# Miniprotein binders against Uncharacterized protein MJ1027, part 23

Target 1, 377 residues: Uncharacterized protein MJ1027, of Methanocaldococcus jannaschii (q58433)
Amino acid sequence: MLFMKYEGEIAIGPVHPTMLEPHRLRLFIEDEIIKEAELVIGVNYRGIELIMEGLPPEKISILSEKICGICSHIHVWCNVTVTERGCDIEVPERAEYIRAIVEELERLHSHMLLFGHAFEVLGFETMAFRAFMIREPIMQILGEITGGRAQYSCPIIGGIRPRCNIKESKIPALLERLEKFEENLKKLLERTVNDPMIMSRIKDVGVLDKKTAKKLHALGPTARGSGIHSDMRKMGQVPVYDNFEFEEIVFDDGDVFSRLAVRFYECFESVKIIRQGLKDLPNLDKRIYNPNYELKEFKPIDVYNEAQRGQVYYSYGLDENGRVRQVKIRTPTATNLACMEAILPGHHVSDAELIIASCDPCFTCTDRMIVVKENKI
Short names: E, the ipSAE of ESMFold2; O, the ipSAE of OpenDDE; V2, 0.75 times the mean of E and O plus 0.25 times the DockQ between their complexes.

## First folded at step 14 (miniprotein)

Design j1 (from i5 with V3I V22I; at its last fold request DockQ between E and O 0.76; V2 from the best seeds 0.74)
Fold by ESMFold2, fold request of step 15:
Structure j1 (fold): chain B 377 residues (1-377), chain A 94 residues (1-94)
Amino acid sequence: as target 1 above (377 residues)
Amino acid sequence: STIKITVRVETNGKTTRFTYEIKSPRELLEVLERLRELMMEYGAEKLTVTVETDDPELVEFFAEFFEWILREYGFKEVRITYEGNKLTIRAEKE
């Protein structure tokens, strides 16, 4: 009787012809049980860091937008913040509010996209359709604010792009549209939590215990699903968020349910932030840009922010010629995938895709190639 | 079962029409993205979405959510009609 091993590979993240390749997770499987998992890092930010060296800071924003199609806004926001802090550039309060509002809209659509993918992986087709359709009004709002250009990011050094200003006359409609989204989000959550078939697939599956999460430096909702407080918005790293009442969402069980639940409840917190921001805008000064600044030499400045997947870190300085030096960029995806690598052994292969998806690694829209290798022992 | 979604956008004397056969929920994202691009770039005086499916629960679902999506584009008059396995949502600016 043959004792069969199988080898599979799942491609994770964006695929581009020239610069970025997806991460890969290789699975070694015996009798449908995962025995080993091996993460192969595809995206290497060190190459991007090298390309950025010696460029003017305005050019860094363009490259930052290319790092992630779903989260380009946060990368541009981090970049302009490094220069703003290093050059002591005052940013109008209205611009900071709009930066945060756009980021929270990005968090909403990104979490909704993940819910749709998770339901699809689980085979709950109607729930996946619901998540994707509920997401669409948020995409419509983002397009209206950013103007529908290829570059959706609003931040520029010293403010926001003029087209990203939110006019007071539009605020009542935006609030009403946000309310409709929130109502449908509540229905989606209720349908999920009250469905025993869905719950049986996500509860007590893919457990990342707190000790392992700390050891491997889990970030974002992956960390917060394992009981770790990690939200940069609550740690004084993004000052504009001090103006909003919202809660850091933490669950303790570390299962797929917990990682998804963090994201579900974060959506409600994002709605709260956007609503407060929109209501405050009419009371703020109308200026959205500070044209009165000079770039100057500065030693590397560390900037942290909270993307949808977790902490994003940018650091660089400017030399005497206004050129960017000592670039360091860190994102949460590779470390969170390492957490999934560590916990996959022992799980049935049918749970693999769900467990991996639960850290939100940015799915491609193409079929994954799985290499099945028969190994005789 | 298969789902066929046809979108017709009319503006400035031009009609743009595209059709998707949806084999998975993710393919709905392509329909929505293409519609969003057309609306943001050109707008529409009249918009028609036709959904063909043999699943009655999906018919009701698509009617509800496409009405929502089309009203979000600012259409005041949105009409829904049913014919067998075919759902038609018509939206006009007023």
Scores: ipSAE 0.750, ipTM 0.918, lowest interface PAE 1.1, mean pLDDT 84
Fold by OpenDDE base, look of step 14:
Structure j1 (fold): chain B 377 residues (1-377), chain A 94 residues (1-94)
Amino acid sequence: as target 1 above (377 residues)
Amino acid sequence: STIKITVRVETNGKTTRFTYEIKSPRELLEVLERLRELMMEYGAEKLTVTVETDDPELVEFFAEFFEWILREYGFKEVRITYEGNKLTIRAEKE
């Protein structure tokens, strides 16, 4: 019996040159069934951390923006928060509101990318196009807020850049666009859940049970899809979110459907947050930046935030010269991919791409997925 | 199905034209990014989009899509014409 060991390698790597090594999933396949999966983590966060070491905190923000093209804002926000907390820097409330609004917009466009990709993997090209269509208004809003730059350089130490200040006169138009987005999202959801072909491919597939998810420390929507409460916004780690009414979306089944559903319904919560934020902005103090801060020495502190994919972690200290020391950065991607690695065995090879996609590895990183090397043994 | 998208933008007497042949949905993102860049950096007075595809469902989709996108960009006058598998959308800012 010629055991054809098919070794498939799925490279999930950041496109950005600073993130040199893609994550790779190697699949060992026998008779079209995945027997083993091996995750090779290529992202050398250590390299970035080493580059950051000894730099002024203002310069690290530039580097953090380059870590991820899709979630640049959350990295910058988390980064500046370390300095702000370590130095007891007051951040104006309006600045924190705008940081949250931009984050939720980033969440929305990122989830729409995932939906489009998932539909593509499933062979539903029209639905993929629709997802990207629905995403575009969010991109426009982000462009208007950030000044049309691809890089969300909104947060700075002590607040936000002046160009990122949301003018009151723009709020009605933004609210209208959000309403249209929400309507289109509802339509997309209805089309998806009412299509038995789609549902049959995502229900009861790639099940990450709660016990395994907990054991492997799943994060964000990956954890929430398995019935685990995991949202730094709800855990008091990001204080500005205490001003907003929204729900943590959790599903219990742990399958591909559940992981996608968490993100779908979370989009509606993001819209709610943005709407509340925009409504509150006119009533807040107009200050968006605190220029009256001093950097001081502090020991490394832990800062958490909730990215689209889950918990982001930044830690560093400042020395007596105001230089960053002992930099640590963690993203949820590696942890969540490890969860997919654990559940892939036993599944048909045709489901592998969908299962992997369901944890939302950074797609800017996943462009070169499946090199199946047929090793004829 | 191969989708050929051509965009022509006229701004202050300057014309920018680009063409993409899309083979996958992801490649549409590149078109959208380029379009967005042009709209944000230079603005547009007139815009023409041509879509050629053998899939009639996609023709209808792209008609809806670009009409919607162009309206969001502030184009008030949008004209759609069909010639077989070729869609042409012309938009002008009043």
Scores: ipSAE 0.739, ipTM 0.915, lowest interface PAE 0.7, mean pLDDT 87
ESMFold2, look of step 14: ipSAE 0.729; ipTM 0.916
ESMFold2 (binder alone), look of step 14: mean pLDDT 76; pTM 0.738
ESMFold2, fold request of step 15: ipSAE 0.747, 0.708; ipTM 0.917, 0.907
ESMFold2 (binder alone), fold request of step 15: mean pLDDT 76, 76, 75; pTM 0.737, 0.737, 0.730
OpenDDE base, fold request of step 15: ipSAE 0.686, 0.707, 0.684; ipTM 0.897, 0.904, 0.894

Design j2 (from i5 with K4E R79E; at its last look DockQ between E and O 0.65; V2 from the best seeds 0.68)
Fold by ESMFold2, look of step 14:
Structure j2 (fold): chain B 377 residues (1-377), chain A 94 residues (1-94)
Amino acid sequence: as target 1 above (377 residues)
Amino acid sequence: STVEITVRVETNGKTTRFTYEVKSPRELLEVLERLRELMMEYGAEKLTVTVETDDPELVEFFAEFFEWILREYGFKEVEITYEGNKLTIRAEKE
């Protein structure tokens, strides 16, 4: 008889005609079991890097913001940091605190979005509704800080936008709002871990062992769910985080449960960081911007930070005319998808979407399509 | 899981109304985003959310969370009314 393979295709990443082509995972299926998986890398950041070449560094911030709608703040923060370090620009401590607070709020809403998506994929609709509604107060806070629906990022070279300064009079209310969010997050976690139907779909499923995770260079919660310490915030790469007491969350089993659990517990750590940052702000100097700097020529330097999906890397220099040169940008998505590619064979096709989602490749901005084809051999 | 959500926002004599049929949890995000846009750009003196569904678990869920969401916008007077499978949440600034 003919050997029959079926294939499905899932588009992952941005689907915008001007910037980036999404990644695609092709699944070759026989009798509802995945036999092979093939990652087709979409456009890497070469196109974005080329567009950025020769621009003033201020213009890079605009493009950085467009790379990811969910994680735009971390990209802008990385960009301004390259120039700040290359030109030896002092950034006020208050500005660095607010940059971190906004990033941790970004981590919260991104993790909550993934939880809702995972529940939706699993068919637990009420849990998905809960995750999305619990997320909403975080989005409200972000809108208040940034002043607009389209303007999440607050970093500018040398500081933050003035409207992103957090007034001391607002801090007590913000702390109470975070407490309510934390209370509901605890309830969501308890509902999840105490539901045998949910647990049966995520425990011992999609196991990425530590050896494979290391070999394929897993990043972020994908790596931390497999026992790998990988958090740039703990590795000296983002100095402002030295001011906050928080833990790197690591699980060892490498299953979907572990990758989700890392994110659940990271949310609690993010609340801790935001709370500490808000309480410290009244004691900091009030400066939020350094107006007394000059842009200077510098050779490319490397900047690392920790987005909700993992490590983000930016590198470039400035030439003698103030133009950006040798741009390199790396995000964790392609590497983490390669990890999912490696572990998908052997799983039932019904688990594919969950396993892929567990590395958080930014599904919300991407149309998902599954195409099943017969392959004759 | 079919849910119909109607939002009515009143500010400065202007009324904006929209209705969504929420066929999946993801479509709730569109409702929330639209509400955030209206609140950020115009604010509201009065806000009414009407939820119509035949799922009693969803009725309880939406009552709890919309009250929370509206209080986060600063509404002090939040009234919840039940009429069969129809939930109405009315909010006013103090």
Scores: ipSAE 0.708, ipTM 0.902, lowest interface PAE 1.2, mean pLDDT 84
Fold by OpenDDE base, look of step 14:
Parts: C-alpha cells; sequence; structure tokens
Structure j2 (fold): chain B 377 residues (1-377), chain A 94 residues (1-94)
C-alpha cells in the first residue's frame, strides 16, 4: 500500500498498475484526525469480465488465474465449478479433496503475508520476518503439489491437472511440515498476545460493529471479526468441505485485533482441514479427472467459494456454441474496504494503514506491499 | 536497519549469485522467492548465505532464520560462522 499526503488528503492504495483490485482510499485529514474517507474502485475489474465474454470456458481459467497472484487458486476453482455445475460434470472426489487442500494452503500463506505486513505496519520488523519465515514451508508444500509454478493452475474442468496429484508417499513428509508450521504459528501467537505494545495498537482500534458490518455486507474474516457468521465452506456452498471437521472462527469485538485473531485461529483450522484431507486421500478413488464430459448450453448460475479474504462469486452461462456469456465476478475486497471506509472517520491518521490492512485488501497482487514515498505519512 | 544478503547457489557445477539490500520485510520476501525458485527449478548442492548488518540482534535472528530455511530445503549440514556483524552460512546436501 502507498501512503501519500497532499493538501490534507492521504491516498492509500495499490501502487502497481497490475493490481487486479486497484482500490484507493482517499483520506481527508484535519489535525491528524480522519474526517472523511472515500473509496475509489479501480475500473480494471470489469475489464476481465469483458475479455472472458465469448471465450471457451477452458480459456477463461487462464484468465482467472491472472486475476490475483495470491488467490489464483480460488478464482480458478470457482470458475471451473460454474462449468461443472452448469454442464452436470462429475468431478472425482480426489480432485475435490486436492482442490480443498490447495485452497487451505493458499489461505495459510496469504494469512502469513498479512501478519507479516501487519507487523511491518506496527514497526515490528523482526516479527514480520518471523511471519515470512513461518510462511515459507507452506510455499514449499504448494510448490511440491503444483509443480513449482507461481501459478498453481491446479483445477481444470472435470478435475485437476495430473501434476497436482498428491502421491501417497509424500503424505508423511507433508504432515510433518504441517506440524512444524503449526508449532511455529503457536509460538508466533504467544509472542504477539504477550506483547503489550502490539496489543495496545490493535485492541479497540478500527471497530466495525456488528450492525454496521451487516449493513455494509462485510465478508469473510472481516465479517467474522465483527461477530457475523460468514463462511461459504460452512454454508454448504462448497460440498467437499462437508467431509472435514473444522470450526468457523468468529470474534465479537470488531476491532483490528479481532480481524487479525480470526485469521490467526483460522490458520489452525486450515491445518486441521489439510491434515484430514491428506489422511483421507489414500482411501479415495484414484481418479483425478473426468475426461468424459460434454459442454452444454446453460443459463448463468451462481457459484460461491470462500477465499482467504471472504466470499468469491462467479457467474456465467454457456451459449449454444459453448461460449461463455454474461460473466460476473465478485471479490470480497471492495465490500470489505467499504467497511473500512465507514469506520476510518474519527481515527487518528497513524492508525489508518493498520485499519485498512486489517481487512486484507489484495495489496499483494504486486510484490509491493508498502511503498514509502517522500510524502509518506 | 539495512541488511545485505548475498546468496550463492551451486548446482551441477554452475554457480548463481545474487545480492539484496533488505531495508524492509518486503525485500526479504523477494530473497525468499528467489531462493525458492532456485531450489525448486534447479536444485542446489551447495548454498552459501552471507548476511551483513549493523544490528547485532538481526545477525542472530538471520542465523536462526537461514538455518531453519536451509534445513527445510533439505540441507543437513549447515555451518554458521560469525565475523563481527557478518554472518556466513554454508550448507551442503549430502
Amino acid sequence: as target 1 above (377 residues)
Amino acid sequence: STVEITVRVETNGKTTRFTYEVKSPRELLEVLERLRELMMEYGAEKLTVTVETDDPELVEFFAEFFEWILREYGFKEVEITYEGNKLTIRAEKE
């Protein structure tokens, strides 16, 4: 995120033009207090829908993968699910399991990025480094599963790519790495909650009350940090998750602490899901792809999934020629940023970056987390 | 605090070297990404990491950090040497 101050206005947003969710928050400040916040949503989101229009569904997956570098998997998964449901394509259970495992790994590494960023914003650089250290094993696991590509491209219509098949022989090593990750995460949590300087900066700051969160339709961890149940995995929208025992993490206080805490504790649930998935894999049918499907015409259908940031929505239909029509994509970032926009007024400007970061805007689509320019506040 | 990190990777007789000046946690991510790329694409037989910083606390931290990372990459032999504010870590895969 870039902080720029000019004539009493602070712009907070992505610096890189390739960010798929170019959202900018403009803060109007008087005497170091935010008086007004304005969310400006970048135009690039509708561009992708237009590009997808009229393409074969197989080609759309390639485009969806480019939408977000950190949440590429969830976009591809949600995308292929539209075609699969619309055409009544059976997906092998093993493929769905692996899709879920990869998603939870993506959730883990994304949350660790956010923690690192939050620590950086707070001035705790060593803690930020630790968060990135703890993240690295997850990145390695993802690399091993997906073939070492930054873009996982795991889901395809009818299943997953063969390279993404998790071999049984690798499961013990993966489980060991998850255990180590979990242990390190617990240590990080302990260090964080026992540091009064950290806690004082995040408790009772940037409060999104439950009523406001509901009114503004907060999603994912942003909603859950305000005491709202909001998880598509628990709402029956993603059937594969019915095979796993896990908890929806909810906090009631609606502050920065709560939004961060939701993600921290959700990491343990993600580990739990992955562990269950890996343990079940050997007992599942070995099929990972259904080659015997036919594309059929269907009217636009609604498909939901739960990204690290919250609900992702894909909708499109197929015409008589097998071309995608009426593409609609929604990500949680705009909605959650609108929640931050609503609560920012009245806060000290020094808390603004942390408050905005606490809803986890997709600032990571570019390797540029924080650009300090001369006019940084 | 500025941290200079130099990584040397030897794979099949080829040596790759890169140096980063890390001024923020973000720049450390770039180092990790590059390391990961090298490990996954080419493998590594030998790896040397040099960390120079004026902050003694960071020296100790990065010793722990890279020891841990290199072990995760499958390096069994890790040698750590300190020369003032300069840390050298040498790792070799058996």
Scores: ipSAE 0.664, ipTM 0.889, lowest interface PAE 0.9, mean pLDDT 87
ESMFold2 (binder alone), look of step 14: mean pLDDT 76; pTM 0.739

Design j3 (from i5 with V9I T16V; at its last look DockQ between E and O 0.80; V2 from the best seeds 0.00; counts 0 for: pae E 1.8 > 1.5)
Fold by ESMFold2, look of step 14:
Structure j3 (fold): chain B 377 residues (1-377), chain A 94 residues (1-94)
Amino acid sequence: as target 1 above (377 residues)
Amino acid sequence: STVKITVRIETNGKTVRFTYEVKSPRELLEVLERLRELMMEYGAEKLTVTVETDDPELVEFFAEFFEWILREYGFKEVRITYEGNKLTIRAEKE
């Protein structure tokens, strides 16, 4: 008999140019059915942790910004939070609100990017165009808040950068722009769920059952699509979120539909959070930065937050000279790819790209599939 | 499907023109990212987008969403005209 291998490359954005190594997902195929899948880990957080060791915490923020091309805000936010909590630095409430607003805007654009890619993989070109165009106003809002020409992180130790402050005069327009985005998001959802051709491709495909998701430690929307409550924003890990009314979105079937549906409905929850945050800002103290902070020695502490792809974890301490020690960083992508690796066997090769995409492994990186043939055994 | 997008930007007495042939949705994403970068850094007094496609659904789609997106870029006057499968969106700051 004759069979062939496929090798999928899933790249995670590099922290440093000399450390560029994408994840690769190899597929071993017989008669168009995936027999085995093998994840080859590319990005190594031990290398990143080693580079960060011994640096001042301000330098860690710069490196943290570069870990992920579309989620740099959450990494910088986690980093400054470790130092803030370890040094007992008071962060103004307004700054924490704006940190959350920016993160939820990043959740919106990231989820829209995934929807566009998923539609593209499925061959629904017009739907992919819709998703990418609906995303653009969110990117414009983010650029206005954060500086527009590059990913320009908002958090700094003790607050936010002054240019990231949201002027009260801008809030009515921002609320109107969010309403327009929400209207178009509703239309996109309606078009998706009412299209039998789309639904036939995503329902009952790529099932990750709850037991397997727990065993492999699925995180974020991947876990929540399999019935697992996993949202750090609801678990008391990010205190500013206690000020907002929103729901953790959970689906039980564990299929591609469920993982996408979690993200779709999370967008509506993100709009709710941003709207509430914007409406509250005029009632908050105007401070956006604590000028009185002091760095001091502390033993490693754990910080958790909820990125678009799931839990992000940072831990480190400061030594007596203000240098970062014992750095640990964990993100959900490798863990969620391991879940996809586990469930791919038994599926038709034509579903592989969709199943992999449904855990959102980073689509601003180059995705490449390399066909590898192997002689029959 | 094939979508041809031509962009004409007029600012400070100068005119810049680009044409993009979009063969896949991902290529539209790249066009949008470039346009956003230009608008955020330099702006424009006038912007003209011409979209040519043989798909009537895409004509309506691009008309609706380019009007929205150009207003997000800060244009206050946005005018749309149709000619067969060709769509022209003209936007001015004032």
Scores: ipSAE 0.582, ipTM 0.873, lowest interface PAE 1.8, mean pLDDT 83
Fold by OpenDDE base, look of step 14:
Structure j3 (fold): chain B 377 residues (1-377), chain A 94 residues (1-94)
Amino acid sequence: as target 1 above (377 residues)
Amino acid sequence: STVKITVRIETNGKTVRFTYEVKSPRELLEVLERLRELMMEYGAEKLTVTVETDDPELVEFFAEFFEWILREYGFKEVRITYEGNKLTIRAEKE
């Protein structure tokens, strides 16, 4: 019995060498069933951390923007927060509000990318197109707030860039766009849940049980899809979110459906947060930047935030010369991919791409899923 | 199904044109990104989108899609013309 070990390698590699998360997943397949999965994490984090070492904190923000094309804002926000906390720098409330608004917009467009990709994997191209259509208004809003640059570059130490200040005169138009987005999202949801072909492919597939999720330290929507509360916004790690009423979306079933559902319903919560933020902005102090700060020496401080994919972690200190030391950066992708690695065995190979996609690996990194063909050994 | 999308933007006497053959949803993202970049950089007084596809469902979709997108870009007048498998959308900022 010639056991044809089909080694399918799904390479999830960064398109750009500056991208932190080159991941490669190797699948060992027998009779169309995944027998083993191996996650190879590219050690690029260490390279970026080393480059950041000894630099002024202002320069680190520039480097952080290049780490991830989809979640650049959260990286920059975490970076500046380390310095702000370490040096006891007051950040104007308006600046924190705008940081949160931009983050939730980033969450929205990222989730829409995932939905589009999931539909593509499922063979529902029209639905994928619709997801991208619905995403575009969010991209426009982000462009208007950030000045139309692909790089958001909104946070700076002590606040936000002046161009990122949301003018009151623009708020009504932004609210209208959000309402339209929400309506379209509801329609997309209804179409999805009422399609038995879609539902049959995502329910009871790729189950990450709660115990395994805890053991492997699943993060963000991956954890929440398995019934685990995991949201830094709700855990007091990001104080500005205490100003907003929103729910942590949690599902218990741990399947592909649950992980997607968490993100779908979380979009409505993001809209809710943005709406509240925009409503409050006119009543806040107009200051968006604290120019009167001094950099001080401090030991490494831990900073957490909640990206679209889950917990992001930044840590560094400043030395007596105001240079960054002992930089540590952690993203949720590696951890969540490890969860997918653990559950892939036993599944049909045709479900592999969907299961992997359901943890939302950075698509800028995943665009090169190279199914390495059959090495006939 | 392959979708051929041609965008023509006219602004301040300049015309920018690009064409994409979209074979997958991801390739549509490239079209949208390019469109967004052009709109941010140059604006547009007039914009024409041509979509050619053999899939009637996609024709209807892209009609809806571009009408919606162009309205979001501030185009008030949007005209849609169908010629078989070819969709032409013309938009002007008043």
Scores: ipSAE 0.659, ipTM 0.891, lowest interface PAE 0.9, mean pLDDT 87
ESMFold2 (binder alone), look of step 14: mean pLDDT 79; pTM 0.774

Design j4 (from i5 with V51I; at its last look DockQ between E and O 0.80; V2 from the best seeds 0.70)
Fold by ESMFold2, look of step 14:
Order: C-alpha cells, then structure tokens, then sequence
Structure j4 (fold): chain B 377 residues (1-377), chain A 94 residues (1-94)
C-alpha cells in the first residue's frame, strides 16, 4: 500500500467570471486522513452590493435573481419586501400566500436535489435516481405557476406577476399531485433509514457540535441539525407564515444524518404549508398586486427570510430620487461552509465530499484533487 | 450503469427527438430538464420515451416514474411496452 500526503480541492458553486466565483475548499491529507482544511471564498457580496448601489429597486430584483440559480425566488422576494416595507406599500394577502407557496415548492425541489446529490456522492446510484425523479413533479408544478425554470421568480413590487396567480379550478389537481409526491417522499425516507449501508455512511459522520455551530454562526438546516433553533419563518420575520401550522425541525446530533433528516422532515412541513395555502386561496380576496403606490425615500430596512439553505438577509434604503443606497446582502452558504471547514480535520478523505454536501452547496460542485507528497509532515 | 434514454415529442406535424447516454444519475436531470422545456414551449400531441438498460430494477423504476411524470403533463393515454431490454412509454393527448 502507498501512503501519501496530498492536497485536495473542491470547487463549490456557480462560476461567474466578473462577479460570482466558486468557493474552493483545500484539503491537506496524510494517509487518507484530512489534516487541515482551508476555505477560499469565491462569491464577493461586497462587489455585488456596490453594483446595486444607486440603481432603481426593480433592477435590484433582476440582479438578485442571478445570485443563486436554484433559489432565485427567495432573493427576489426579499428585495421586493425591503421596498414594500420602506415605502409602506400594501401587498395583497393572496400575493403573500402565493409567494410562500412558491418558496415552499422551491424548498421541496431543492431538498430533493440535495438528497440525489448526497446519494450520488455516497455511490447509491439507484437512490439518487429515485430522488431526482420524485423531484420532477415539483419542477412541473413550479413551471406551470411561474412559466420557467426554478430561477424564474414571481414577486414584483406590490404583489405577484399575474401569470403566477393560482386558479381555483386547478387547486384540486395540485392537491392530488402533492399527495402523490408526499407518498413517494415517505418511501424514500423509509428506504434511507432502513438501509444499514446508507446509515453507516451518514450517522455519526461530520459532527458539528452545538457549541461550535453557535461560535461559527451556522444557519438553516446546518444549524438545526446541531440543535439550534434558527428558522426565520418561526421567528416572526416572515409574517405570512403565521397563517400556517407547521413545525421547526431540529435534530441534536450534528452529524450528516441530522442535517439530512432536518431536510427530509422540512419537506413534509413544506407539503403541509403548501396544502394549507392552496386550501385557503379560494377564501382570500382576489387582488394579487397593488398598482397604486409611489416609491419614497426611506432609511435602510432589514428583511430576513428562510431560504432552503438558511437565513437570507437584505437591507437597503431609497434616496429622494428612488435610488437604492447602503445595500447589504447576506446568505448562509459561506458561513455554513466555514462550519464544514472547521470539522473536516480528522475525517477520512472518502467522507469529505459528503460532509461538504451536507450543508447544501451548489449542485454543480466538483472535486479537484491535487496529490502532493509532503516531506515535513 | 449506463442507461440510454430517447425522447420523441410530436406536435403540429413536427418531431423533436433527443437521446442521452445516462452514465450517472446526475445526467438524468438533463433529460428531465430538456423534456420539461420542450413541453412548456411546444406541448405535445404524442410523446414517446424509450429506455434501454440491462438492469431490471431500473426498467421497473423508469416505467413507474416516467408514467407518473407523463400523466402529470396531462396525457390521458399512456401505454407501456417491453421489447427485450427496451422499455417504451407512449403518451397521447387524449
């Protein structure tokens, strides 16, 4: 057997030559054990914030849509909410319900995508096929509502695009389609937890203890897998969610299993939210947007929401000319990758990609391994 | 495992056809995305999915799930046939 010291590198996230670069995680490995990990941040939110400075709020929506190819809806929703609250713009209740329904549909497809990726990383190809196929009906529903890929979002300042209104006549079919999805999700969960080979790879692996998670400010399912209540939807930050009965999902063990389990059970909670929202829509006023508003000067307003990966934060104000000022945008990905960076030392190389994947980075992540023999270590 | 998936979409006298050699589960996402884009842009009078694989579990799996997603597109007539290692799922508007 040959023992080597080497450096590995994992590229994470979309590549954009001018604004958004992939994160990189460098692994320093000896005898197949990770000795050190180093996160190199690719995405430059300061640069994005500077580009947004001085633009009309509508252009912030366009740029924010491009920040994340898989979660564009939440970014657009956060942006329109900053302007709506700052300008005291009334948003029809029906529009807020549909914004939440679309976000929960995006949570479903995003979690399913992660499950498929995780199974593929583990080498359980049939399970990965199952996850991706179970996901597809959700993508079909999203396309019917929004008219496009997952990155096409429905919020506009004052409401939703008319195309995104959900007709009452379609609700019974949507509920039946959601039931079918839920049935297959249950089967996938059962197959996962009853497979000792899968469980041996995810249970007690990649443990992020609660103290470390708090110290490094873990967010979203990464935090909730380590015993931390962190869901902005339950903390009064997203008022429309007060209309729905659902539970914040928290696990205590901080392992890969716990981070995946949070997401599995969040899918069931998302189904509950969507079902309630769809059943309530016929009882709501028919308005879906407020066309009669004026933009006005306001001091920075903080907006929080809960994306699939965790907390998203938007803040800005408008000047007297209706131009965006003091932009701040924060997402959970870099913080959660820093948590994974901190816990990787001591793990076998074969677990590295799984541990990184468990905080739900970009699906297009690739492994780059640089094999180097180190004569001093 | 390698799975060959061929999709044929027929509408308004035109046929669009594509084939993927699916070498990993991730490549199935490309098949599904392209099918979804074609259905959203053009719709279909007839849709045929042909799957060639030596794995009997995958044959059963693809039959079940492709029938599901085709019915989600609103096809009422969905027929499944088997010919050796080749699974064909035919869907028609009515």
Amino acid sequence: as target 1 above (377 residues)
Amino acid sequence: STVKITVRVETNGKTTRFTYEVKSPRELLEVLERLRELMMEYGAEKLTVTIETDDPELVEFFAEFFEWILREYGFKEVRITYEGNKLTIRAEKE
Scores: ipSAE 0.703, ipTM 0.904, lowest interface PAE 1.3, mean pLDDT 83
Fold by OpenDDE base, look of step 14:
Structure j4 (fold): chain B 377 residues (1-377), chain A 94 residues (1-94)
Amino acid sequence: as target 1 above (377 residues)
Amino acid sequence: STVKITVRVETNGKTTRFTYEVKSPRELLEVLERLRELMMEYGAEKLTVTIETDDPELVEFFAEFFEWILREYGFKEVRITYEGNKLTIRAEKE
């Protein structure tokens, strides 16, 4: 019996060398069944941390923007937060509100990318196109807020850039666009859940049980899809979110459906947050930046936030010269991919791409699943 | 299904034209990104989108999409013409 061991390597790597998360997933396949999965994490995190070492905190923010093309805002926000907390810098409430609004917009467009990709993997091209269509208004809103730059350089130490200030006159138009987005999202959801072909491919597939998810420290929607409460916004780690009423979306089944469903329903919560934020903005102090701060020496401080993929962690200290020391950065992708690695064995190879996609590895980081070598043994 | 998308943008007497052959949904993102860039950076006065595809479902989709997106960009007059497998959308800012 010639056991054809097919080694398929799925390279999930950043096209751009500056991206933090080159991950490769190697699949060992026998008779179209995945027998083993191996996650190879690219050692690029140490490179960025080393580059950041000894730099002024303002320069770190610039580097952070280059780490992830889809979640640049959250990286910058975490970076400035470390300095702000370490130096006891007051951030105007309006600035924090706008940071949250931009984050939730980033969450929305990122989830829509995932939905489009998932539909593409499933062979539903029209649905994929529709997801990208629905995403576009969010991109426009982000462009209007950030001044049309692809790089979300909204946060700075002490607040936000002046160009990122949301004018009151624009709020009605933004609210209208959000309403349209929400309506279109509902339609997409209805079409998805009422299609038995789609549902059959995502239900009871790629099950990450709660015990395994806990053991492997799943984060964000990956954890929440397995019935685990995991949202830094709800855990008091990001104080500005205490001003908003929203729900943590959790599903218990741990399958591909659950992980996708968490993100779908979370989009509605993001819309709620943005709507509340925009409504409150006119009543807040107009200050968006605190120019009256001094950098102080401090030991490394832990800062957490909730990116679209889950918990993001930044830590560093400042020395007596105002230089960053002992930089540590953690993203949820490696942890969540490890969860997928654990559950892939036993599944048909045709489900592998969907299972991997369901933890939302960064698309800018996920190049094409290249089946590298059919080693006919 | 392959979709050929041609966009022509007129701004202050300058015309920018680009064409994409979209073979996958991911390739549509490139078109959208380029379109967004043009709209945000240069302020288009007139825009023409031509879509060629043999898939009737995609024709309808793109008609709906571009009508909607162009209205979001501030185009008030949007005209859609169908010629077999060719869709032409013309938009002008009043």
Scores: ipSAE 0.632, ipTM 0.879, lowest interface PAE 0.9, mean pLDDT 87
ESMFold2 (binder alone), look of step 14: mean pLDDT 73; pTM 0.711

